# Ledger of designs, part 12: VHH binders against Fibroin light chain (FIBL)

Target 1, 244 residues: Fibroin light chain (FIBL), of Bombyx mori (Silk moth) (p21828)
Amino acid sequence: SVTINQYSDNEIPRDIDDGKASSVISRAWDYVDDTDKSIAILNVQEILKDMASQGDYASQASAVAQTAGIIAHLSAGIPGDACAAANVINSYTDGVRSGNFAGFRQSLGPFFGHVGQNLNLINQLVINPGQLRYSVGPALGCAGGGRIYDFEAAWDAILASSDSSFLNEEYCIVKRLYNSRNSQSNNIAAYITAHLLPPVAQVFHQSAGSITDLLRGVGNGNDATGLVANAQRYIAQAASQVHV
Key: E = the ipSAE of ESMFold2; O = the ipSAE of OpenDDE; V2 = 0.75 times the mean of E and O plus 0.25 times the DockQ between their complexes.

## First folded at step 3 (VHH)

Design s27 (from d08 with V29F N32Y Y34M Y101F G102E T106E R108Y; framework vhh_podentamig1; at its last look DockQ between E and O 0.01; V2 from the best seeds 0.00; counts 0 for: pae E 18.3 > 2, unsure alone 63.6 < 65, placed apart)
Fold by ESMFold2-Fast, scan of step 3:
Structure s27 (fold): chain B 244 residues (1-244), chain A 123 residues (1-123)
Amino acid sequence: as target 1 above (244 residues)
Amino acid sequence: EVQLVESGGGLVQPGRSLTLSCAASGFTFSSYAMGWYRQAPGKQRELVAAITGGSTLYADSVKGRFTISRDNAKNSIYLQMNSLRPEDTALYYCAKWPDSFEEYLESYAFDIWGQGTQVTVSS
């Protein structure tokens, strides 16, 4: 049995309706305890193992990309060697080219072990980041070489590419949150922007209503099991969503 | 066909400088962010510097020592490396920002990589 905190309707944050979709995502994650978060991380690990075993990687590239974004978000606050997320992504890419996914599967255990050790630190850094060195993608997420908290410059670099129109909507939402709100909301928005890849950011934006419903539906005697199941389902949905 | 050709590497003593160049062809160069990656033997590739039309960003390990620049008329980017250290020894790659995340996953980082240019810093 999984144990989580139970919340009444009057304990659920009321700033969610103010158009702060990125803060809703971070707060939803904070509404499960460390044991339940470990279970959620194990579920993402199982999704990645299943993807590595499937024969049609090209049709699943979008789902893998979305899972990679979730991994980047979970690992973003880890102060050690954060190349673990990039290693998982690069190992997957190598597997697609070589037809051999043993390396990809082997990369998952150490990565999730490292993330699990730092769940409390990850939460602290999401709600109140003390370090200002973040990247906008896994290639910039490696410790010591690629973590730069200059999300406007990094975003400008991405916007200069031919495919940047897809990113403009996500950038405008985050920039609005960053510029118009207090330090807490700015920190959350900056963290999410720096560490979510565009497909994952789009899925989170589109799914903000579902997270709001998750938080609102639990106050009237709904037990903690439902909240955990919904959070795990959201993570699975983000990983499985295909954008072709 | 997209092509990137790196040059300018060599053997140099600690504290000296080198300038790397990258010549690009096969795409609308001015519309893309460009960057430099490096990979030391037995290590993972890391982003060193990136540039768009007016913005630059650098890895912590090279801030204040390296400068990235571009010349859109010549379809080229440059990496000026000052105060070189033995830890800068690596194969340096020119990279074009990907058009999509799917391309990123398929290309071993980004959708185009040159052959690289070797930089060795030792006394």
Scores: ipSAE 0.000, ipTM 0.112, lowest interface PAE 20.3, mean pLDDT 50
Fold by ESMFold2, look of step 4:
Structure s27 (fold): chain B 244 residues (1-244), chain A 123 residues (1-123)
Amino acid sequence: as target 1 above (244 residues)
Amino acid sequence: EVQLVESGGGLVQPGRSLTLSCAASGFTFSSYAMGWYRQAPGKQRELVAAITGGSTLYADSVKGRFTISRDNAKNSIYLQMNSLRPEDTALYYCAKWPDSFEEYLESYAFDIWGQGTQVTVSS
C-alpha cells in the first residue's frame, strides 16, 4: 500500500475546531436545500455527521473533507465529469496490483486541481445562490465522463486500511451512487471513492483545518473567497508531499 | 442518444465578429432551455448565454455584445459574438440547460456537452 510520511511517530494531530466538527458540517449542509439531495446523498450526509462527532481527528478530517467536496459538486447546475477522480482511482488500484505507483503520482495534480476548482463553487452558495443553476462543474474530459473505474478494488483498499464501521456503511451507500443513472451521483461516488484512498485521505487529513475554516465561513453565510484560496493552497502543498 | 455539435469558432482579431452554431439531436429540442458556456485555460466553465422559449440570459461580461438565438426547425442554437475582445478567448460549449436542480438530478441528458469550439481573439 501507499503511505504518506508527513507525521513523526511522536506527532498527534489536534482536534478539528476543538471537537466541534459536527456543528461545522451541520451548518454547512443547511445551506444545501434538501430538495437538491437524493436519498442516497441524505444518507451520506448522516454518516458524515456521525463521523464528525467522533473523538478522533482522522474521522473528523474525513467527514469535513468529504462534506466540502459533496457540497461543491451539488453547487453546480450542470455537473462536471468524474475523469480526474476515475484516473486517480484506476492509477491507485493499478499501483496496488503492480507495485508501481508512478501513474498514481502523475494523476494527483489533475485530481487536486479539479478538487480546488470545485471548492470555488462552494462559496457561491452564499454569495450568488441564484446563479448556481446556470453554472457548470469543472471537467477534465475523457470518454464516458469517468464513470468506469475499479470501484470494488478501490473500496477493498479503503476498507482494508481501517476498521471503521462508518466506512462499511458508507461503502453501501456510495455503491448506490456509483450504480445510479444520474451523472451527479456518479461524480459524487467517484469523488468520495478517490477521496478515501489511503494516500489521498492523508492529503485531506493534513489540510482538514483549512477545509473546516472554509465550511465554517460558508455555514455562517460569509463570503469565503479567501478561505477557498487557503484550502486550495494547503491541499496543493499536502499533495506535493505524497511519496509513493 | 443526446448529441450536441458546436461549430463556427476560429482565430479573429479584436473588434471582429463570429457566429457559433450548435446542432442538437436525441431529445425534444423545443422543450428545453439551451446555453452557451465557455472555459478559458485553467478556469472553470462559465455561463455565457442561455435561451428558453424566447427569454434570454447573458453574463454581464458579454451583455450588449453577444446575442443568443434559437431555430427550433433546425434544432439549433447560435451565439452571435460582436466586438470580440482578447478576454473572450475560450473553448465554447453548447449544453442542454437544466430547468431545475431536481430535473438535473433525474435526467442523464444533462451530462452532454459537445466537444467545444475554440474562439481565439488576438492581434
Scores: ipSAE 0.000, ipTM 0.122, lowest interface PAE 18.3, mean pLDDT 77
Fold by OpenDDE, look of step 4:
Structure s27 (fold): chain B 244 residues (1-244), chain A 123 residues (1-123)
Amino acid sequence: as target 1 above (244 residues)
Amino acid sequence: EVQLVESGGGLVQPGRSLTLSCAASGFTFSSYAMGWYRQAPGKQRELVAAITGGSTLYADSVKGRFTISRDNAKNSIYLQMNSLRPEDTALYYCAKWPDSFEEYLESYAFDIWGQGTQVTVSS
């Protein structure tokens, strides 16, 4: 395995936030209009802020990574689908049941591909928000839009992987998103669920630093194109280290 | 044409240090993350270290002993290897991040153009 360390922040102004993950997240969320947030999304936002306020890196990493993903999904004016997320979720739960994770491994590429693409959307919130209004989120065009998947089994695995109380709270809220009649909410539920799968969570854990930098850049209102690229690279690298 | 040329390898005793260099050309150096890989006989190629603009990553086996750095003005990366061990014996390759994220996701492979430089750690 590899460990990612950040040594230079010369490209990332830190004077606007207090250097805390929670502050970084908070400022990033400011780019999403509250009127565009469902109650459930607002609840998730608060959970993630609280999670980011924890002292352990794992919690902070998870909060930051989830925030990035959620904001990305909220960035597009027209929701895409959750096919990639659904596939990674279903294939993981199948793997857990069968012991065969081949399908899961194959699903990672498309999923993280979408994750990477979505990072660009985050940046566009800053530099071209008007263009996003009519933009369509990433879509693969699978049956049902990928909004129905093995939700309970996935969360069983997620909750078994950690004793964090925040995951229990997230479960409740994400379940509401999952059962929502809103496609954007459904998509977000899928991606949160996918993000929290233990192997996937590990990828985001390893790449959390670069994602944090990205969110900080966004929060500062700067063009974060370079930071997006950096985050993509680290995510890709971390993804290559997934072992199941 | 993209080119990566490694240098600095050699035979050293355990506990000694080496510094590898990689000279890159044919692309916008500063725009890419770079890294070092190594391949020992009979083993798969493995990531040793990588460097972006402001971050580094290391394999657990080399963490605390190896340091990767870059000089964008010289289009070069370096690998300072301290406290070398016999298990560090390998052919070391300079690597470039792929041009696209999608391409990387498909292959999970870095672009490697160098011939490598041999590092042998032996008593």
Scores: ipSAE 0.015, ipTM 0.277, lowest interface PAE 7.6, mean pLDDT 86
ESMFold2 (binder alone), look of step 4: mean pLDDT 79; pTM 0.795

Design s28 (from d08 with V29F N32Y Y34M; framework vhh_podentamig1)
Fold by ESMFold2-Fast, scan of step 3:
Structure s28 (fold): chain B 244 residues (1-244), chain A 123 residues (1-123)
Amino acid sequence: as target 1 above (244 residues)
Amino acid sequence: EVQLVESGGGLVQPGRSLTLSCAASGFTFSSYAMGWYRQAPGKQRELVAAITGGSTLYADSVKGRFTISRDNAKNSIYLQMNSLRPEDTALYYCAKWPDSYGEYLTSRAFDIWGQGTQVTVSS
C-alpha cells in the first residue's frame, strides 16, 4: 500500500525544477507512447491481413477506413472531426460504384489535413500545457477521439506503481501543470518541444506507411499509383506541420 | 461483464519453463487485442507481450524467451515462458485492449481485469 499526499495550491512550490519536470513528463510520454505505438502497429497489421483476404471493394473500403481511423486517433490522439474518416469510406464506395475515384482522392486531403490540424493542436498544447487535461467523447454521427498525451491516465498508471517519495513529487508537479500556467510552463513547453514532438511525428510516419501500402493494393495499377501519390503528398504535408 | 482469469503461475527453478493461461468472458474475444503485464514488488507494471489475430509484440527483456499465443475458439491467451530468470519473478496480469479493432481507438493502455497469477523463480 502506498499513500500519496494531496497538496493544496498554497503548499505547491512556485518553481519546478527543470530536471524533475522533464523526468515526470518523459515518464508519462514513455508509458502512453510505447503502448500506443505498439497497439497501433499491431492493429494496422491485423487490418492489413484482413484486407488481403477480402475480395470485394466494400470490405477493402472498410479496412482502409478502420486503418485511417486508428492512425487519426492514435498518431494525433486529440479530439477532432471524425467525420473526415467516414467521408473517406463513403467517397471510396462512391468511386467503386461510379468508376471515378476523384471524390475519394479529394476526401484524402481533408482527412490528412484533419490529422495535421491535430498535430498543430499538439504544438499549441506545448505553449499551453494546461490544455493537456483529459477530454474524450464521441461526435454526433461520427466516432470520437482521444488525446495522445492523456496526462491523467498516464499519471494514474505511474502513480499506481512508483515509490511514495517520487509519487508525492509527481502529484505536486501534475497539480501545478493543471492548476497553473506560470513561468514553469515555459520550461516544460521547451522540454516537450525538444523531446516529445519528434516521436509523435515518427509514429505518424510509421503508421502512414501502412495506409500507403494499403492504397497500393486498391484498384488497378494506374488508379493505385494515383491514390498512393496523393496519400504520400498529403501525409508529407501534414507531417511537415510538426516541424520535425 | 468482462472477466479475465489468469492461471498457471508457480514456483520454479531458474532455467525452467512455465505456461500461463488467461480465460476471457463477457465480450467478443476475437475482436480485441490482448496482452500480458507483470509487476514485481516495488516496481512499475510493465507490458510483457501483446497479441492480435496474428501479430505479436514482446518487451526486449523477454524477446526470444517468451511466446504469446491466442485461441479464439477457447477465448484464451497463453504465455509460454522459457529460460526463466530470477528477474522474471512477478505477479502476471492478463489484459484486454479497451477498444475493438473496428472502433476508433481512444484508449492509451490495456485494461487489467484479473487478480493476476504469481510467478516466482528461485533457486
Scores: ipSAE 0.000, ipTM 0.172, lowest interface PAE 15.8, mean pLDDT 53

Design s29 (from d08 with V29F Y34M T52Y G102Q T106E; framework vhh_podentamig1)
Fold by ESMFold2-Fast, scan of step 3:
Structure s29 (fold): chain B 244 residues (1-244), chain A 123 residues (1-123)
Amino acid sequence: as target 1 above (244 residues)
Amino acid sequence: EVQLVESGGGLVQPGRSLTLSCAASGFTFSSNAMGWYRQAPGKQRELVAAIYGGSTLYADSVKGRFTISRDNAKNSIYLQMNSLRPEDTALYYCAKWPDSYQEYLESRAFDIWGQGTQVTVSS
């Protein structure tokens, strides 16, 4: 099992509090071993295989959300690669609100059309990480489509399918981070929101602990050092639980 | 030939509003993602806002102040800029997103750019 205790304090960026244009997710990803990245790719492949076998819309939307969360970790800042997934998530949310899932069904075609391209992109990240740009904020990860980091839409979807009482305190903290003027706080809010999606939350919860552990030591969203360390732990521990 | 033509820039006082327009021709407008970028002197180019179908995306620095919209019948996009600040002073560019992932990898950016329109916010 891999743990973040292999990384010293000196290896974690200490200038993220300076308002540097950097993503907390991409910074945490920089500290994950290449082997763990390969395991993450295999996990994405398994999720997509499972999604293809599902017939009900809630299961398909959940699988897309889980896939989008992992793609966001691997491709933050790359235009277009997450937009089809974001559109499916947003269309599903719209369907829940309106009771009309025609738009959701129509969004699935483009998403399936991009699945192979997304896997190729993820493989390229492992081979040539320098070719990819990391987003400095959630808003820069998807220029054309719906926003994977759309906090309100994601939380509406989560609350529609989950016990809201469990998430009340976490919701307030994450909303504060999402509305922060600090780009690192925005990025970690997006990461936590993706983590709270039911399939992703289940996987990461089993491996790394609860959302409470990720938010440990978070005050007003300006101190990103603890958030980076916590995100690193979640990624490393989740990867260590995948059998290759 | 694909063309993007920006207009609507100018000199305005802080707190006022401007609307930028971008007229597109030479491609199937309704099926393309469009965006606004800006570049201030001595700074890197940044995405301001983008639109694809009914979905919109904004930079954190302009959220709540700027609104992007499109009119497919007129092959145009617009950027409504409210509560302008001196920090919004920049050359604003209209851009069309690449049609494919491969084109994005080759260009590392939007594949078509307009000439830009200057916005200056001063007292």
Scores: ipSAE 0.000, ipTM 0.112, lowest interface PAE 18.9, mean pLDDT 53

Design s30 (from d08 with A33Y Y34M T52S Y101W G102A T106E R108G I112Y; framework vhh_podentamig1)
Fold by ESMFold2-Fast, scan of step 3:
Structure s30 (fold): chain B 244 residues (1-244), chain A 123 residues (1-123)
Amino acid sequence: as target 1 above (244 residues)
Amino acid sequence: EVQLVESGGGLVQPGRSLTLSCAASGFTVSSNYMGWYRQAPGKQRELVAAISGGSTLYADSVKGRFTISRDNAKNSIYLQMNSLRPEDTALYYCAKWPDSWAEYLESGAFDYWGQGTQVTVSS
């Protein structure tokens, strides 16, 4: 399970006048317990792997609740996490120039391990690409930013060189992130759904709308701590519906 | 014993349609993540389409042209291929996902490949 601090929005300082969602999310993250923050070193695949080893649907439902809770926590954003997004953009640009996308593939793990700020940045790039007139890296204080061009052609080249069926699943998630016009919560719900075993995926497909609505508030700069707590509770309730 | 048997391949002209079928035995398709892969000459196998519960996934090159479906009563999955192009020429395989994500992450691939069915698109 993921532990969330019972710290209300009224206790979070409100001296941010620019209204940027990232600032509010970063402040909300400061109220997450160190134990929950340490979970951020784990990616979704590691958690699902550990839970899947238990071999029953109740354990898988627990894994889904824990994984979704971690994603919800990460939606609050860890300060400095924007560099993971910049690394994806930089590695993609390097791949386009060199014809070698191994670095791009390697950058995806840290990126998906730090949801929230990264998904918000990717959604911004997708929705308003023309408004971003500079490299992503410099804008985030990271080196060597780049532009996303001809993503489909680049991904086709990666797939042609890949011997892993798992990499083809990663394609769906990355493509959805880069081309989604929806909030970050839609991308998080899609990620959870794409990586579940079929019986558990059915429960999440049924519940995705409500989970998406709860997580959407995080991206809008609302009380992220409270929204994360609500998302975790709802996901745990949805997971408990899986009856063996 | 798990078995997958593909059928429906053939030689077609560009712009035509084909439907591939995959008959499964030894397990239930409605309870498993299922997919279609293809392998063109000199290339690695790539995912074309997958289905799990109510969700589907498509390779970008086939999105809007191909449709994956299943018939639970016949314990089968299908790939409807419309507006075929020469670059769709490949051997098409039906596959079942491992029963656990731990097995999947270790193997890096779908379990239980069938023999494949050849699709050739030429004039």
Scores: ipSAE 0.000, ipTM 0.110, lowest interface PAE 19.7, mean pLDDT 50

Design s31 (from d08 with V29F S31D N32Y Y34M G53S G102S Y104F R108W; framework vhh_podentamig1; at its last look DockQ between E and O 0.02; V2 from the best seeds 0.00; counts 0 for: pae E 17.9 > 2, unsure alone 63.0 < 65, placed apart)
Fold by ESMFold2-Fast, scan of step 3:
Structure s31 (fold): chain B 244 residues (1-244), chain A 123 residues (1-123)
Amino acid sequence: as target 1 above (244 residues)
Amino acid sequence: EVQLVESGGGLVQPGRSLTLSCAASGFTFSDYAMGWYRQAPGKQRELVAAITSGSTLYADSVKGRFTISRDNAKNSIYLQMNSLRPEDTALYYCAKWPDSYSEFLTSWAFDIWGQGTQVTVSS
């Protein structure tokens, strides 16, 4: 079922005037209500698998352009994601023009890192909006739950080296879900790890490295004009579907 | 072990209908989101329909023509395909979300388990 017993009485309205919480809820429902965005987000993995399986410059670069375009569309309104997508595209364009892909390579790690973590959050909205609704609103926020010392210690230990406001925002969501969890899971650190570091984030990172290595050859005399045109086309297509 | 078995494909004329079925075993069926993928020769695999805890989702190319449904008593999902077109020709796969509705979602895509069922739309 979609209802967790402890949270059954904490249903959150679609719109609330609660500062940061209201912006999170409004953004969440925007993705759920837009079935085109919902189906597109569920399809991202297939593009990334195809990207990882390719062995030639044109195919992998095209997949990167397609992925960046889709993510620009889906990440509109998610802090950092739109900028990360734009940085990938701009740095790729600069690399093609200059023959230097160092900036492009450096842009892929943050892009896929943001995308991986935010896709996990967005997919919760699409697959089980009731679950996320109970976890994200002010009724189930950090202020409502009291202090769980062991959870806080485990969170701090796992994320001590991470410097991300996004991961800090997930603290309240994961803490509330831990509190409502299937009580067969007793290891707090394992629970946090399972929810914050999905395997897909690692796959994104590995794929990005391979693609940048292949595209480095383009800067050494290859003509990559078509790859730039494809990136621009996918971005324009994605932009036409965004609520702005 | 999770098993998904697709059936119902075949050769049909444009404008006709087909119903695809997927029989599931090895998990508590009613607790998971399900979907239908398709892959045409030389094309990327795409998700065409999904049934989640709160809604049904369709790709633009099939919206208004295809209907996804489920029967929890039979551990099955179905894809009713109306007004079929030559471009619907593909191998169709059913898929399961890795995480249940009662769990926090850690995955971000469906998993495909079966061999698929072929749909060919041709005169």
Scores: ipSAE 0.327, ipTM 0.738, lowest interface PAE 2.8, mean pLDDT 62
Fold by ESMFold2, look of step 4:
Structure s31 (fold): chain B 244 residues (1-244), chain A 123 residues (1-123)
Amino acid sequence: as target 1 above (244 residues)
Amino acid sequence: EVQLVESGGGLVQPGRSLTLSCAASGFTFSDYAMGWYRQAPGKQRELVAAITSGSTLYADSVKGRFTISRDNAKNSIYLQMNSLRPEDTALYYCAKWPDSYSEFLTSWAFDIWGQGTQVTVSS
């Protein structure tokens, strides 16, 4: 029989509302105690709020994903480590130099598993805030805690892949975090750098809507357990399709 | 295969001290956060103390009385428990930080546990 292959307007993807994403991010940052924010972290917060206020989806998606990861990392009583991030960074840059991305593909599971744990921590800010203060953030474990990776090679790849003026400013700030003597600052540098690696950024581009829904639910004071599960599923699906 | 073996529990009177030990194997010990959880009869597990490569965290109920430490050369963590109270009575578990996606979905913070060591504080 004859089949009609018609596509409807319903196939147009939802976009993140510029003002909506910025407001969601601002409310999410209110959960972080100001005494936990260094000057460099405050500068990152400002850049991410500015990115979220842009009219383009890519800037909003990047800002939402980075904000979620940073807030979760800052919220636990003992911050986790950056080993999953450092491994993804080094595996990616090694792949770029050698043409062999097997190590990079192996590093994605631990990294996105870590991201998924961070999403759970964000929901706990609403439903179990007292318990979260006694928690230890997600940690994979490695020598140096994830502070040793090829920062400049990673940022060369990040900057070469995008024309965003915000990335150049973010590079300078993240480099200060990378070179800090504060281990939490070092961890945030690694997380931001890993989030911005081109194949990783594509995962967050595809999953940003679900992460935004989660942050909105938490920002409204709602138990967002179902939204966490949804965001984790979308991240896992997008990660399984990474091509390098 | 990850293995965690707790020891050092016992029956003690209030005000006394105990030291718990946890021997770990099957992973690069120095790279992981480790901790102690406890479960009193009829209650949920709760965090007692946690340790990373350079930081420690304590529950408010034990702060100032308990000290967590680690020895990376012996792949071990310890919990020094001073000024013990009847409320400290519980089964104490050594725990390791989980890293799997499926494990993340089914548990909170730590997932790999030893068999536990019983601490009973009564007069």
Scores: ipSAE 0.000, ipTM 0.213, lowest interface PAE 13.5, mean pLDDT 77
Fold by OpenDDE, look of step 4:
Structure s31 (fold): chain B 244 residues (1-244), chain A 123 residues (1-123)
Amino acid sequence: as target 1 above (244 residues)
Amino acid sequence: EVQLVESGGGLVQPGRSLTLSCAASGFTFSDYAMGWYRQAPGKQRELVAAITSGSTLYADSVKGRFTISRDNAKNSIYLQMNSLRPEDTALYYCAKWPDSYSEFLTSWAFDIWGQGTQVTVSS
């Protein structure tokens, strides 16, 4: 016989954190049931784990930030939209072309506000995961849901900013997510793309410590409400320091 | 009706090998990604390995030891398990992805899988 299973309610084993980014990420991913992950998401998960295992802080920071964003999007039962992400992406690529980054600077507030809201969803995975399955992700209600944007130009900039082989792998997977007919996949593609924009990546680099602490708390099965607030503050602070 | 039937489980000693089989029916087998999950007592169900038309994916804990393969002519997938460890003890499930695999990905929240086959690794 064949059965269809939902998210497992089994308790996730709690491990003591060893202080490594890779361990923190691995434990955080455990809160997302593998049956809720597409092959693409599983591949991204592996890429980010490998990235977190690198010796340089930049790779670790990127992996942690991306992990947080993706897990947040996977947490909501009903996908929101990617309006904030699309806006920051398009305004950035316009800035690159025109030399005028005024629109990009204006887009940062809403984007990081949205990022902050999503961090709370991660905490809810610990507190009450059942409620999240029926929750609606954050949405701004823009035309098209923010799922169509200047994808290739954005990734040209992203790939030009780093020689990391992981980004090449991510590009292929995120492109498939971008072209999918599923809103959750599209949203994840938008958020990964936005996270990797050079100025945005710098914000997450500066705030990676607080995000790591949050994921560590989540991984340990602790209520991370205070850690969410802390991460939100650091992200906001770092975002306010962006000069483009 | 979609059917997945696992076989090949059993009791083995550590270091030994075991091959699981899954016979699928009720759908166009070649169009779908397939995989193996496992669930140990008190733990969440986890992906062990997955196979599409052109790629494979493995959990870190089984990389280098397990090999997933498929035979489209037989509508079957296999899991060759080498160097088995006590921590590999679990109920193993064959899984079908709900959407056909294409160059464009789709998201889904649920898998279809069989009744499972028990693998026990013990001295």
Scores: ipSAE 0.000, ipTM 0.211, lowest interface PAE 13.7, mean pLDDT 85
ESMFold2 (binder alone), look of step 4: mean pLDDT 79; pTM 0.804
ESMFold2, look of step 6: ipSAE 0.000; ipTM 0.132
ESMFold2 (binder alone), look of step 6: mean pLDDT 79; pTM 0.802
OpenDDE, look of step 6: ipSAE 0.000; ipTM 0.223

